# VH-VL binders against Vacuolar sorting protein 39 (VPS39), part 2

Target 1, 267 residues: Vacuolar sorting protein 39 (VPS39), of Arabidopsis thaliana (Mouse-ear cress) (q8l5y0r16to282)
Amino acid sequence: PARIDAVESYGSKLFAGCYDGSLRIYSPPESSASDPSELHQETYVLEKTVAGFSKKPIVAMEVLASRELLLSLSESIAFHGLPNLETVAVITKAKGANAYSWDDRRGFLCFSRQKRVCVFKHDGGGGFVEVRDYGVPDTVKSISWCGENICLGIKKEYVILNTANGTLSEVFPSGRVAPPLVISLPSGELILGKENIGVFVDQNGKLLQTERICWSEAPTSIVIQNPYAIALLPRRVEVRLLRSPYPLIQTIVLQNIRRLVKSNNAV

## First folded at step 7 (VH-VL)

Design a17 (from b1 with heavy chain S105T; framework fv_benmelstobart)
Fold by ESMFold2-Fast, scan of step 7:
Structure a17 (fold): chain C 267 residues (1-267), chain A 122 residues (1-122), chain B 107 residues (1-107)
Amino acid sequence: as target 1 above (267 residues)
Amino acid sequence: QITLKESGPTLVKPTQTLTLTCTVSGFSLSSYGVHWIRQPPGKALEWLGVIWSGGSTRYNAAFMSRLTITKDNSKNQVVLTMNNMDPVDTATYYCARDYYEWSGTDYYFDYWGQGTLVTVSS
Amino acid sequence: DIQMTQSPSSLSASVGDRVTITCKASQDISNYVAWYQQKPGKAPKLLIYDASNLETGVPDRFSGSGYGTDFTFTISSLQPEDIATYFCQQYDNLPLTFGQGTKLEIK
């Protein structure tokens, strides 16, 4: 089977972005309410493979349901119309982008490319227009919208980028062992990783609460699947409730696993 | 026939405001950014600021307290306004076009205006 | 701000000579360097971008190289019309910054 690097849901369907650049579409099975049994399970079945979707691995995807668009990060950032996957736009200036964030309310895209953070806006007519461009002191490892600002995880620190004037404000130093992680919450608030803890901050980088999520080891990846926070640790996955005191719900022991599949809004 | 042309006063008194207009032809301000760069006589080029295709601006911090860049896409004009001019601001002022459409990543310039020398003296 | 330091500040060379100008960035700027030629009373003209890409219409005697902090601009066989001031420019980060220029003259 093809290696899957990104998964996203669209209605009842699942979209899987593959290392070979193909997009796989899975549909739920046709089922009858007549005679359900333990042997009749709801499962997804492969409906279609779009072999020519990208020439590079598809590393991230997000369904923008309010706009009927699929956002994908591969060689660049591309937008495809849903449900037919016609190409709507390719952000050529995002070639080589390593991280992005989408603000669905305002229709703003930000992405990092090397030492730059670029902002584009969906113009309502199907196109995207560059709004802002910001220089940053080092390569961005993690990025997220936080209200009207952008939070960046760079080599040695977390900073809030003020989008009105382009100023950078340090939040706190990132951990020495783990890479920086910026995780957005629906509220516009953030979880920032520091070693084995997740710290809650507001859109200006101010501490929201004293309670923290405590992982057993420093995570390399965190996915929010409300009401759960799922972290990839060196030899395991930990699932915690995203609710104080953030209790451990499940541990999955893994061998030779490099990353969690990036899934936004997917099962 | 891509052109940019600077216009405005060539002599400004200390403390006065400088206003320069860059008129463009052969491309759309709706898809290209335009930068302002100056060069004091015998000195290096100094980047002042940019207005991107979407209308957003960024200024060099050394000038941002007294510098404003605006544009009118329908008139094909970009306007630089700089307050409180000083003799040290004597320079040739250039406007220049971003290399790529919808640029925000690559800030090098394939087309420049001819430049306008602005002398600040009493 | 990223500082761009050019050397030499001026040089004299003979027609047919190989001319080399260097530019040093105060921090790693990958390959985000452009080179310009400026003749007296004229606007700068783009010659090289992305450290080594030759702009369309520019003679192939001009070349650039480098990555990180050290960049080189070369004219392989100097012609009389190449007499000008040459500037490097970084575009890794804002504000954009230029080298102080290298004035090239014929002996």
Scores: ipSAE 0.000, ipTM 0.417, lowest interface PAE 14.5, mean pLDDT 84

Design a19 (from b1 with heavy chain S105Y; framework fv_benmelstobart)
Fold by ESMFold2-Fast, scan of step 7:
Formats: sequence, structure tokens, C-alpha cells
Structure a19 (fold): chain C 267 residues (1-267), chain A 122 residues (1-122), chain B 107 residues (1-107)
Amino acid sequence: as target 1 above (267 residues)
Amino acid sequence: QITLKESGPTLVKPTQTLTLTCTVSGFSLSSYGVHWIRQPPGKALEWLGVIWSGGSTRYNAAFMSRLTITKDNSKNQVVLTMNNMDPVDTATYYCARDYYEWSGYDYYFDYWGQGTLVTVSS
Amino acid sequence: DIQMTQSPSSLSASVGDRVTITCKASQDISNYVAWYQQKPGKAPKLLIYDASNLETGVPDRFSGSGYGTDFTFTISSLQPEDIATYFCQQYDNLPLTFGQGTKLEIK
């Protein structure tokens, strides 16, 4: 079976980024009434394979609907025009980047590379300009914008990076077994992963509520598709409602998927 | 020459559905977003929603349950459909173009249609 | 939603006067403000964007300033053709919101 490392919705279609560097495009079955709880259906059919999309595995993708761009993380971070997938920009400094976050309102990209966090700004004319480059004490495992600041999941802890002065403030220790996960909500608030638990904090890292999302196993990836939280667990995807008590809505069995990415153009 | 022009019924009865068409010229709907904005007589402008160049939409939460925006790039037309019209929906309806190509992050408008007054009355 | 509070709601001035209109956002919106001129029976016309950038073709007597929550629009020397309603608009977040408008009239 094809190894799929990233999935993203584009209109009614699904994009799948593969380990071999190809992009696969899937189309929905014709004219069936949509069930909002079934965002990823096994009845989707392969429409097209773009074999030469990337030279390395596509590990993350995000549709930037307001800009008609597809962001891909592979060898570097690249932007492609939609629907034709023409290359618009490549961020050469992002070669070897392992995580990124996009701020759609400001047009700001941040990404981590080794022990550095870099910020680029979309210049409105099609290019990207470097803004800042920050040193961090360890490899970043997860990253997200939180207002004007950046939340980082590094080895054993979550920290807030103040972009004005480069200072780091500890939020709380991450889990011992599961990798840290930083998930941004549309409000600018965050869900932080700790083992099989999702903890709600504000943009300064303050706890927002005592109720937590409890996944059946520790997730390796979480995406927010309002009103749902979709988590990639070993051997399955788990869909939960983003409303206390965060009930399980659906479980989806997937083969060879490594990462989920949120959609801004909900199917 | 860049133009946008609204067309559709000027009188709608309560509970009926309003359909307005915005016809554009001088630019491509495949590279620009188009917004719908309304203005009740003598009052402030109110943003309704947008359809971006790739067909993605966003709506003001106040109208989301009864509002749909669609487009046909080949006809150069954007269509607003609004269900369950009420007398308080009486307003001049405008369509307007996003300032930048391929962008939705700078949501201000260099070109507007002339507007069409829609009166909702029994 | 971000509320834009515009003041004054109406203003009377003489030709040649300096006219100032203000807009206050209910939260920090950086510089994401546009200003429009609307004449009776006409669609709004863009004058200023990014709080202080003058749109192409707009006379240089119009200017804007401000950052964060407080924004100002100025006409340095009022002309008869400037009689209109002026609106501010924020685009920091959706939904887009407008001020209530300032109706400018000549004495």
C-alpha cells in the first residue's frame, strides 16, 4: 500500500502527500448527502497522482484557502498555486525544517530547523522575507503561533517564545512517553498534549479549564476541524467533538498514514 | 476597466429567498476574492461573506445559517443566496473585490459595485 | 467581534479647515484599518489602507495614522467635494467590521 504521510482537504477533494514524494488527489463519491461526522471516507476515489511533486517525502501539507496556495513541507517549505500546483515560492532557509506554523491573518510563517526558530513574512506580492531567527535550547518537536508569540514543544517541556525579545517562558512539562503536541485553536488559544490528554491553555500558557480531551491512546498528530478534534493514534484516527465531555464521534482505520493537517476550507 | 455590477430583484416578501448576482469585468474571478457587504438605509456597512479565488467561502456568523455564496468563473458571476428574508434585511447590497490577487488576508476593497437596493416588505 | 467606534457621528466645517475623525477598536488590531469615503447614492471609495497608506489617485490632503486601538483620519484642507460620510474598517479578524460613519457637512 502507498505510504501516506500527510492529508489535507481542498474543496470537496483530498490531497495525500506520500513518502515517495508524490501527491495523490482523491475525489468524493457523486452527490451523496454528506455526514459531517465522516470527514474522511474510504469511498473516495483516486483522481490523479502527481508523481514529480517533491523529491523527498511530503511530511506535511496545508491549504491556505484565502491565498489559493498549498504549503508543503518536504525537503524544504514550498508554496504551490491552487488549483494548478505551480511552484510560487520555496523557502531555502527551511531546508531540513521539521515543523512549521502559519498565521493566516498576518501572513507569517514560523518553522524550526535544528535548534533554531525562523520567522518569514509573506510580502503580498508572492515572495517571502525573513523577519527573525531565534536560538532555542533543544530540537523543537511541535510549534504553533499563539497571538504574536510562538508556543514550542521541546524535549520535556512546553515554552512560549516572545517574538519581540526572544525570551522563553516555561508553560509545563510535556509527557515522558508521547511527543509534545502544540495545537492552535482559531481563538489563538492552544491545546497541549500530555500522553493521551489534551490540555487547554490561553496564548500565555495559562490553564483555561479543568476538563481535558482524553484520547484512547497517545496521539502523534492532532488537527482541529471545527467542531471536531481529529487525532492520529496507533492504527487509527479518532474524531471527537470539541465540546465537553468531548465524546468520541468516529474511529477511522487507516493504513500507512503519519500526519494530519487542518483544513481551512472544510469539506 | 475594472467593474462589478449587482443585479437581482429589488422587492422581496418576508420569508422568501433573495438571489443576487455580481457580474465582474476587467479581472478574473480565478485570481481575486469577492465579498458581499450590505448597508441598511442611513446605517453602517455590514460584511456578509466572501468567496475566494479558489472557491472557498467564509460567512459572518450572524448570517451563516441562511447565506450561501457561489460563483461561476466562466460566466464572470458571483451569486449570493439568502433565505428567510425579513424587513430588517432591507438594505443596499454591494459586491466588492479583494485588494490583492490570491489573497484574503488583506480584506479591504479597491473596487465596489454600484449597489442594489433590496426592499423586504409584505 | 471587533467593535469599531467612530467619532464624531457628524461634523460641520468650513472650506480650508483641518478635519479630524477618529476610530477606536475594542481590541488591538495592529495597523489593519482602512478608511472609505461615501457620497450620497454611491458605493464607498477606498482612501487609506494599512492605517496610513494613501490609495493611488487619492488627493494628498487625506491622511491616516494610528496603531493598536486608536486611529485618526485627517483632511488637511477641506474642499467642497469632500462632503461625504467617512467610514473606518478593521481587517485584523473576521467578521470584518465598520465604524458607524461620520457625516461631514460644510458650514
Scores: ipSAE 0.000, ipTM 0.388, lowest interface PAE 18.0, mean pLDDT 83

Design a2 (from b1 with light chain L94W; framework fv_benmelstobart)
Fold by ESMFold2-Fast, scan of step 7:
Structure a2 (fold): chain C 267 residues (1-267), chain A 122 residues (1-122), chain B 107 residues (1-107)
Amino acid sequence: as target 1 above (267 residues)
Amino acid sequence: QITLKESGPTLVKPTQTLTLTCTVSGFSLSSYGVHWIRQPPGKALEWLGVIWSGGSTRYNAAFMSRLTITKDNSKNQVVLTMNNMDPVDTATYYCARDYYEWSGSDYYFDYWGQGTLVTVSS
Amino acid sequence: DIQMTQSPSSLSASVGDRVTITCKASQDISNYVAWYQQKPGKAPKLLIYDASNLETGVPDRFSGSGYGTDFTFTISSLQPEDIATYFCQQYDNWPLTFGQGTKLEIK
């Protein structure tokens, strides 16, 4: 099979973004309840392949259900209408973007490219308009909306970018072992990675509590699926409960997984 | 056993078109990308382009106007076509597969063909 | 294009020596660097990826380090079979680019 770089759920279906730039759509297995012959169908079935979806590997996707859009990150950031996958917008300034964050409430997109952070807004009437672009002192490794502001993991520190005036305020230094990780919670609060710990901060970068999530090793990726935090560690995935004292619920040994992607439609 | 092997003419005249074939075994072209890289005698490696599992391509802008990469999965072959050859195009041409990962954007090469020297001379 | 500059261009060392080769990128490329060994008349062989990860089957005397713009490749105890040209490669951005190579010879 083709190499899959991104997975996202859409209703009962799965979207898979592939290394070759194609988008694959999978249908769920048949219900087994009514017919013994249906018990034979236990796996998702390839329904459709969109061969020309992207010219570069699709490295991230997100279904924006409230807006009936699919966001994809490949060479640039593109928006396709759901369910028909008609191209509705391509953000040309996002060519070479390495990270993004979507604020569904406000309809705001931010992304990092080189040493810049750019903000676009969904206008509701047929596209995306540029709001602002900010210069930052170094390449952004992780990015997330935090209320009205943007939290950046750059080089060896975390900063909060104030979108109203463009100022940067330092939160704390990131660890030396793992790259910075900025993870958004539905509340607008953040979990910031530092070595093998996850630190809780508010929208302004202030520490919320002294208790931390302690991973067994430094994670390279973290996904929140309430009530769980799922972290990719060397040769394993750790699932922890998002309640103090953040106990380990499950460990899954996996090979060749480099990035975890959150699905807004997962149960 | 994973192998890649380049084949094609070893001598090309100026202004002619070069066609090289990379034949793979031990893996499927439906699952891996294949790149073309060249090396002029005694010089550095130079990346030319790639064709991915689904048929999408990307080319080095320096060669884009005269370079085409195609493939036939059923024949296990990737084909490089470069028109308007010049003596400066004399090089050993390699095909190489990119590293297979379930996720990521890793464009380094775990297996290479043995290379084929193409000399462009009148 | 991202330029990769290797230093030195050539190096002579004795068996058992510690050998270091450096590679400098013209811009921040994080850890997206691979190192290759190329013996005369042969194709390059992958040794290191993601700046510091050793490829399967490669002897542990080879190691890599670095982040951002400055990268180092080390052979902790040189063996006769290590005579080769070594290349760094970045894969942070297109086009993919290689260093000029460092030719390693035994005294």
Scores: ipSAE 0.000, ipTM 0.385, lowest interface PAE 19.1, mean pLDDT 83

Design a20 (from b1 with heavy chain S105H; framework fv_benmelstobart)
Fold by ESMFold2-Fast, scan of step 7:
Structure a20 (fold): chain C 267 residues (1-267), chain A 122 residues (1-122), chain B 107 residues (1-107)
Amino acid sequence: as target 1 above (267 residues)
Amino acid sequence: QITLKESGPTLVKPTQTLTLTCTVSGFSLSSYGVHWIRQPPGKALEWLGVIWSGGSTRYNAAFMSRLTITKDNSKNQVVLTMNNMDPVDTATYYCARDYYEWSGHDYYFDYWGQGTLVTVSS
Amino acid sequence: DIQMTQSPSSLSASVGDRVTITCKASQDISNYVAWYQQKPGKAPKLLIYDASNLETGVPDRFSGSGYGTDFTFTISSLQPEDIATYFCQQYDNLPLTFGQGTKLEIK
């Protein structure tokens, strides 16, 4: 079967980005069920395979519902119109990008490639225009918009990039076991990973509260699926409630899992 | 008031297993990590291992094959178990709380237990 | 493993003297150094963290400095109650490692 590296919801359907560069579209169980009482037992049915969607693995996808666009990260960052998946724009400067963040309110895209952070803006007419290009001291491991600024995980440090003047301000060290993780909240606030904890900071990297999320081990990936925080640990996934004291809701034991795939709507 | 207190046997025979308990008060084990450090008489401090707030452990490679650290958050207790004790393991054993601050430094120790001297002798 | 070399191993000084102890890491550890005071029969007490930050409640005669591989701990005016063994500790990487200690005595 196809190896799936990215998942995203679009209406009732699931989009799966594959290692071979194809996009697979799945329909919900109700359309495949032979008995309506068994809808909960049926799996999603493959509706369509878009072969040649990308020449490289599709490593991330995001549905931008308010703009009727699908954002994908593969060899570069591309935007496709929904529902027909016509190519709207390809950000050629994002060739080789390893991480990105989308600000839906302002229509701003930032991404990292090598030792650069680039900002583009959606012009409302289907195009994207370059706004800024910043130099950074090392490869960015994690990136997220935080209000007007950008939070970066570089080496073993978290830094805030001021977009007006290009200055970097240190927040705190990311720890010694796991890679840095920057998770954005809709408010512009952030959750920053350090060892086995998640620390809440504002858009300037200032501590918001002393309460923290404590996972049983250092996570390598965290996804926010309100009201839950879902963390990938070495042998399991932990689901915690996003409310103090952040209790453990569920543990899923895993075999040979490498990364959580992104989804804005959990199935 | 924040306290840590080590308890367990003060005399262990060679080849036996040592079990020490660290009982904490004034903070939650679900929010802080606890480390075990030992000090042979007249010598330097030696780090043994840690159990983090979430329950995962890391051990000094020199002891990993015979060392286990566990905890019970509801009892406020951290337990160190070390197998196959030898006279060279004679030391004062400490448990200590790792420091937490949003500035991100958590591997130095703001509170220590009083220590318990464990003598390994026949 | 990161090796912490502390010097001197022992020193004698008079009340009111300025006392300096050094610690050298075998590799770059940034500012991830703590200093502890240990009195006979007692657990160590944290004095300095992040190479230069004074722990709350510690007298201001104690100070630390350094970055990278070379670190210094200073007592600006020695008091009788400062007689103890002092240890440095790195926390840049696991395993955590300590210096061999400096035994401070009054003349």
Scores: ipSAE 0.000, ipTM 0.401, lowest interface PAE 17.2, mean pLDDT 83

Design a21 (from b1 with heavy chain E101D; framework fv_benmelstobart)
Fold by ESMFold2-Fast, scan of step 7:
Structure a21 (fold): chain C 267 residues (1-267), chain A 122 residues (1-122), chain B 107 residues (1-107)
Amino acid sequence: as target 1 above (267 residues)
Amino acid sequence: QITLKESGPTLVKPTQTLTLTCTVSGFSLSSYGVHWIRQPPGKALEWLGVIWSGGSTRYNAAFMSRLTITKDNSKNQVVLTMNNMDPVDTATYYCARDYYDWSGSDYYFDYWGQGTLVTVSS
Amino acid sequence: DIQMTQSPSSLSASVGDRVTITCKASQDISNYVAWYQQKPGKAPKLLIYDASNLETGVPDRFSGSGYGTDFTFTISSLQPEDIATYFCQQYDNLPLTFGQGTKLEIK
């Protein structure tokens, strides 16, 4: 079987990005359940395999529903038109990018590659135009838009990159063992990871509250699916309510999971 | 410069309510959390609860049915109220500062009050 | 609740000795352990945080190590002023829990 590294929903379908570079499209089972005992065998059905979608593993993807585009991170960052998956744009400067963030309202893409952060803008047509290219002191491990600024998780610290002048402002030191995680909220506010704790800050990196999300172990990935915060921990997933005191709602044991991916269309 | 000081009654009768006040100096309660910890004579430290800078609280489940922590930022005071005191509650009660310093982890205590011994007897 | 088991309960040593105290957590707590010194009649004093980081102003004869479930606190050369009870504390999750304490006495 194919190793799946990225999953995203599009309408009723599931897109699976694979280690072999193929994109697999799954359709839901037909919902004519006249006998409840037959429902236990329902599975998503493979509708299509797009072989050669990428030459490298597809490590992340996101459906940009307002723009009818699929964003994928693989060898580079690519945009494909929905629903037909025609190639719209490939950001060649993003070759070797390891993290990205999309600002859906403004149509801005930022990504990190080595010790650089690049910003591109969707021009409303098929094209993307480079806006800025910033140098940063260390390899970026996590990145997210925060209003008009960009929050970066780099080795040893979180910083806010001011996009107008390129200055970096320290937020606080990152954890020593767990990788830094920067998670954007729809409000433009952020959740920053430190070991097993999630900390709330505003778009300028200022603490919003003393209350934190306390995970049972240090997460390697966090996704927000309002009203839930979902964290990938060693050997399990924790679902917490995104409301003080952030209680544990569910623990899910998942085998051979590499990373959690946000679903744009989860109801 | 940074200080915490516990005050309140030193003798409490069984079934009475204990009220202790922690007065802080050298930092703002709007920026730091304050915890209450107790230590029965010759025994281990027991965490009771916390009130964070924003006013939210968490209590040890063993005490939560009879424990309340409140604060008044303008007075620089944190108040612990514990109902239905029992002789087994005889202990030195401490308040301690939870430092929001991200160079380390949170929930260890860099500054403690001197402690106040509360004896519960009839 | 995370249980912290500390050993030994008491220890007698001579000035200049190397003293070692251990603390075991009932589950994986990464490096979220602090060590405190408590002298008779006084509040606890923070010595070590994040299992191995020395608090500012604390002499470097004190050290800590460990990760996961097993933690060690060491005094490399015992001084007379080190007579005290020492406690470990986990802060991986609430409720915060402490070890039972190790009473250190000088011969």
Scores: ipSAE 0.000, ipTM 0.392, lowest interface PAE 16.6, mean pLDDT 83

Design a22 (from b1 with heavy chain E101T; framework fv_benmelstobart)
Fold by ESMFold2-Fast, scan of step 7:
Order: structure tokens, then sequence, then C-alpha cells
Structure a22 (fold): chain C 267 residues (1-267), chain A 122 residues (1-122), chain B 107 residues (1-107)
């Protein structure tokens, strides 16, 4: 059996990025949408295995629907055309990249590699052009665009990287037992994780409100599916409403889940 | 005035269950985490576990099978329960508040209870 | 678990002396170290956090330094009231762990 490390929705289908480097495409069963009583028996069917999609595990994927591209992070960052999955670009400078963020409005990609943050722009002609390359003091564990700036979770602290001048501004220290988490909101504002707390800041790292999301334990992954914040905690998923006082809506006990992915398409 | 105070039995027999209560004043348990730490006579401090502001807990793996920490925010109390006590569990037991900022908590301790000596003897 | 090794286990010094205690972590813990003072029969008192930050109300003769695996705690000019046992603590990861302690005595 294949170990799945990344999942993304594409139309009615699911893409699964595997540890063996293959991409697996699943389609919904023909009768599942018509049978609410049979929802617990619903099974996505393996439609296709793209062997050799990557030589390394596929650790993240994102469908860029407006551009008809699939972004994948494996040995490097690659872009494949949809629906045929032809290779349109490989960012060779992203070899060994461990985190990335995509700004769909501007067509900007940022990623971290070693102690560097690199910015590329989609040129509209199918290629990507390097814009900037910034030095940072430590390995980046989490990264996200925040307006024109980039927020980084590095070595036990959060910083805002000003892309115009390359300066770093400290926001606050990150948690000890969970990795730093930078979660982008559509407004360009952020939710930053510290232990079991989610803190709201603007794109300059300024506190937006005193109220915060209080998870029951420190999450390792958070995704925003408006109006919900969904957190992966040890041995469970916790769903909270993204409205003060951020009440708990649902707890799901699940084993062997490594990360959560935001769906950009209806499934 | 911020205070924490431990209370409970000072003498337990081997195999019995220990229950200690930490009563806090000057701050809210809905805003701060509280840890339990113990110190055998003449030895180093040992971290036992924590209950955070939201009610979730974490325990030292060495004690996890017999340790439970609970709290009641309305009573300003945190309770430690440890099963199957052994003479090697003889120690002064402390509750302590973790450091809290607007961004969350850190795991060093700005305020400690006075401690309560628990002797386990047959 | 992260092991914290303190040295020396005990030391004797005269009033006015410079006293240094060291603490070594078994793995990189950045700057996530606190130092406590404990007098007989009392709870520990926080002196230093984040390896080098002095807690409010603590005299400036106390200082800390270090990063990664090697940390030091210094009393620049020993006073009689400083006689106590001193402990380091890491808080980079759970479980939290403490050094064995250094007992400071006057000559």
Amino acid sequence: as target 1 above (267 residues)
Amino acid sequence: QITLKESGPTLVKPTQTLTLTCTVSGFSLSSYGVHWIRQPPGKALEWLGVIWSGGSTRYNAAFMSRLTITKDNSKNQVVLTMNNMDPVDTATYYCARDYYTWSGSDYYFDYWGQGTLVTVSS
Amino acid sequence: DIQMTQSPSSLSASVGDRVTITCKASQDISNYVAWYQQKPGKAPKLLIYDASNLETGVPDRFSGSGYGTDFTFTISSLQPEDIATYFCQQYDNLPLTFGQGTKLEIK
C-alpha cells in the first residue's frame, strides 16, 4: 500500500501525492451523491497512477485553478498543466525547498531553502522569473504571504520579512512543543500559532484583537475553510467557528493523519 | 497578590492513591496553565505534567500511566491524582504557574506554591 | 528526553567573589533555559529566563548567557543572601527537565 503525504481537490477528483513519488488520481463513486444513507460506504475509486511523477516523495500540492496549473513540492517545486499534467516549469533553485507560499492575485511564489527565502513571479508566458533572494538567520518552518510582506516561522519566533528592503521585524516567540504555524487569511491578515493558542495579526505583525482561538491542544496543522478553522491535534481533528468566541463545533478522532489541506474546489 | 497553595494528605501508604489540590488566587485558570513539579529530598526537580488554560493536559511519560490532572475554573483549583504510590514517590510536590503573554504561554515558572511534603511509608 | 548536566555540584566562595555555574544540554535547545534559586525549605525562585533575561526584581549581579547546548549563570559579586542551591531548566521540549543543582556555600 502507498503512503499518501499530500492531497488536493481538482474538480470532482482527488489528487494524492505519495511517498514513492507517484501521483494518484481518484474519482468519486457513481452513486454516492444520490445516497445519503450510504455516505459511510462512499469510496473514491483509483482512476489513474502516474508513476515517476517525482523521484522524491510528494510532500505538498496545490491546484491553481485560475491558471490551470498543479503546483507540487517534492525534490523541487514543479508546475504541471491541467488537466493533462504536462510539465510546464521546474524551479531548479527550489531544490531542497521545505516550505512555500503562493500569491494567486499577483502570481508570486515564495519558498524557503536552507537559510534563504526566494521569490519568483509567474511571467504569464508559462515560465517563472526570479525576483529576490533573501538571507534569513535560521531554517524556516512555516511561511506565508501577508500582503506585500512574507511572514516566517523560524527558530522559535515569528518574523515579518519586508520584501522591498529585506528587513526582518520580530513579531513574537513561537511555541516549544508544536512547530510554528503561519496561516494566511484572504484579507492578507494572519493567524499565528503558539502552543494551543491562535493569535490574529495584520500583515505587519500588529495584534488585531485580544480574543484568540484556544485549541484544546497544540496543533501541528491548521487550515481555514471559511467559516471554519480546522486543526490537526494529536490523534484528533478539531473544528472551530471563525467567529468570536471561536466555539468548538466538532471533534473528529482519526489515526494516521499527517497534515490537512485546504480544498480550492468543490468535492 | 498572586498565590498558589498545595493541600492534601502528607502521609500515604504504598499502593494508595494520592490526591493534591492547588488553590490559586490573583489570576484566572482560564488564562494561565498550571504545572505540577516534585522534588524528592535532596534531589533535582521532576516535571510531572500540566493542565493548560483550555483544559488540555500533557504528562511526563514516566508518570502518564498513573497520573491525572484536572481543574475547576470556578473553584480556582487544580487537582493532581497519582495512583499506586511507592516509597520512591516521597517528595515535596509543587504547583506552579507558567509564564503567559498575549501570544500564549511559556514553560518557565514565575510563581510557585509553597510546596507540600508527601511521605510514602509502610 | 533532553538531559541537563550542571557543574559543579557544589562550590564554596567568599563574599565579593565572582561565581560561575554551567549547564549543558544533551541537544540544541536554542536559548530556552531558565535559572532558579532555591533556599532550604522554600520553593524555587525564577532568576533568569530565555538564557539571559533577568526576571523583574532580581538584582543585576545575577546574569546568564549561552546558546545551543552550553549555558552559564554568573553572580558578579557574591552576597551572603545568595547562599542557596541553583538549578537550570530547559523548556525547548516536553518533558521539561532540570539540572541536578549546584549548592553554593560561603567559606
Scores: ipSAE 0.000, ipTM 0.403, lowest interface PAE 15.7, mean pLDDT 83

Design a23 (from b1 with heavy chain Y100F; framework fv_benmelstobart)
Fold by ESMFold2-Fast, scan of step 7:
Structure a23 (fold): chain C 267 residues (1-267), chain A 122 residues (1-122), chain B 107 residues (1-107)
Amino acid sequence: as target 1 above (267 residues)
Amino acid sequence: QITLKESGPTLVKPTQTLTLTCTVSGFSLSSYGVHWIRQPPGKALEWLGVIWSGGSTRYNAAFMSRLTITKDNSKNQVVLTMNNMDPVDTATYYCARDYFEWSGSDYYFDYWGQGTLVTVSS
Amino acid sequence: DIQMTQSPSSLSASVGDRVTITCKASQDISNYVAWYQQKPGKAPKLLIYDASNLETGVPDRFSGSGYGTDFTFTISSLQPEDIATYFCQQYDNLPLTFGQGTKLEIK
């Protein structure tokens, strides 16, 4: 039995990153042709276990479909070619990284490690080149690209890091008890968490609207699946429509869920 | 540490102008707004106005004709000026940091100055 | 202006009692209300924001509830140090407005 810390979809398959460092690949069930009507079994089946994929727990993964790459965060950040999972690159400077964000359009990776934010660029076919290395005042808890800038959630503040000059611009204080959450939208705009509230800002950290998403409790994780915002709260998941007035669509009571994982083909 | 401190005269005569200074520490005035709130002895709190991080201001209509709020970011100071003081303006005056700036309607105060009592009498 | 009507204006209670204070807005303010505690000679201290969120470092015997126009502040088990005046504040629209205050006294 495997402890799974990260999940990502790849075509019809599911990739599961495990605490033991292995990557497990699950395939959808094949419906059997049966002449009489029968109850179908719809269980994803373990197709392959890649032992030794990582020497440390795999804590995050992302399929970069347009580039046929799998990004993984474990001891460091690594890129593997799809579909064969051959190692393409390992970002040695990302050893001990806390969080990362990928800009698929530009091919830019940013990550935080302790009190630093580093930017690498995919060179289109060869590998990754370091672009910048910025100092920040405290440990980054959440990070996301916002256009050409990077939004950081650090200790008690949200800031925008200007990548051209390294200037930090304060957005507003994060919540007192809830950890900061920076959620990117496809438009390049952001949702920033503040206790039980989600606030909309543009890529420069300027307020877009006065209307907010109000969760019933402070979320620890938020996932966007247009047109829905899905938040993990203590002992529950709330699904809200991502349109004013952001009504509650569904509540799922949970027992021991640690983290929400974005997936388009859940089992 | 985040602190705000009010300073200025404690006694003002009727018809004179009051000038109070709020000195802040631990945060930048270019990133946060500062509000002025007063409380007459034994009565409720009254919001007077605010100066936003960008320098724009909004005032309570009841005071707008005689109230001005300015600031100097380099000195970490916000200044309240109120003309034509009257005995009913006797109150403790507070400055407080806004929690978040948006359209001037969503503010509660987690950091307050200690307050300064201003008495208006002849 | 949005009026915040707070009741009662004063109350006396014994240590260990459940104390309830109410605040009514003259129009819908969603959950944009905060509650403050003020001890004599001191600045107000934030206890509750967004109607029901407890400020960090504030004892959990304090709680808030409500939405729209009716809001309630509760002390589940009154302690001697809770003697103070309590105020509600709306921040749905400018000008910001406060309730008249509730002076809490111990019997």
Scores: ipSAE 0.000, ipTM 0.361, lowest interface PAE 21.2, mean pLDDT 83

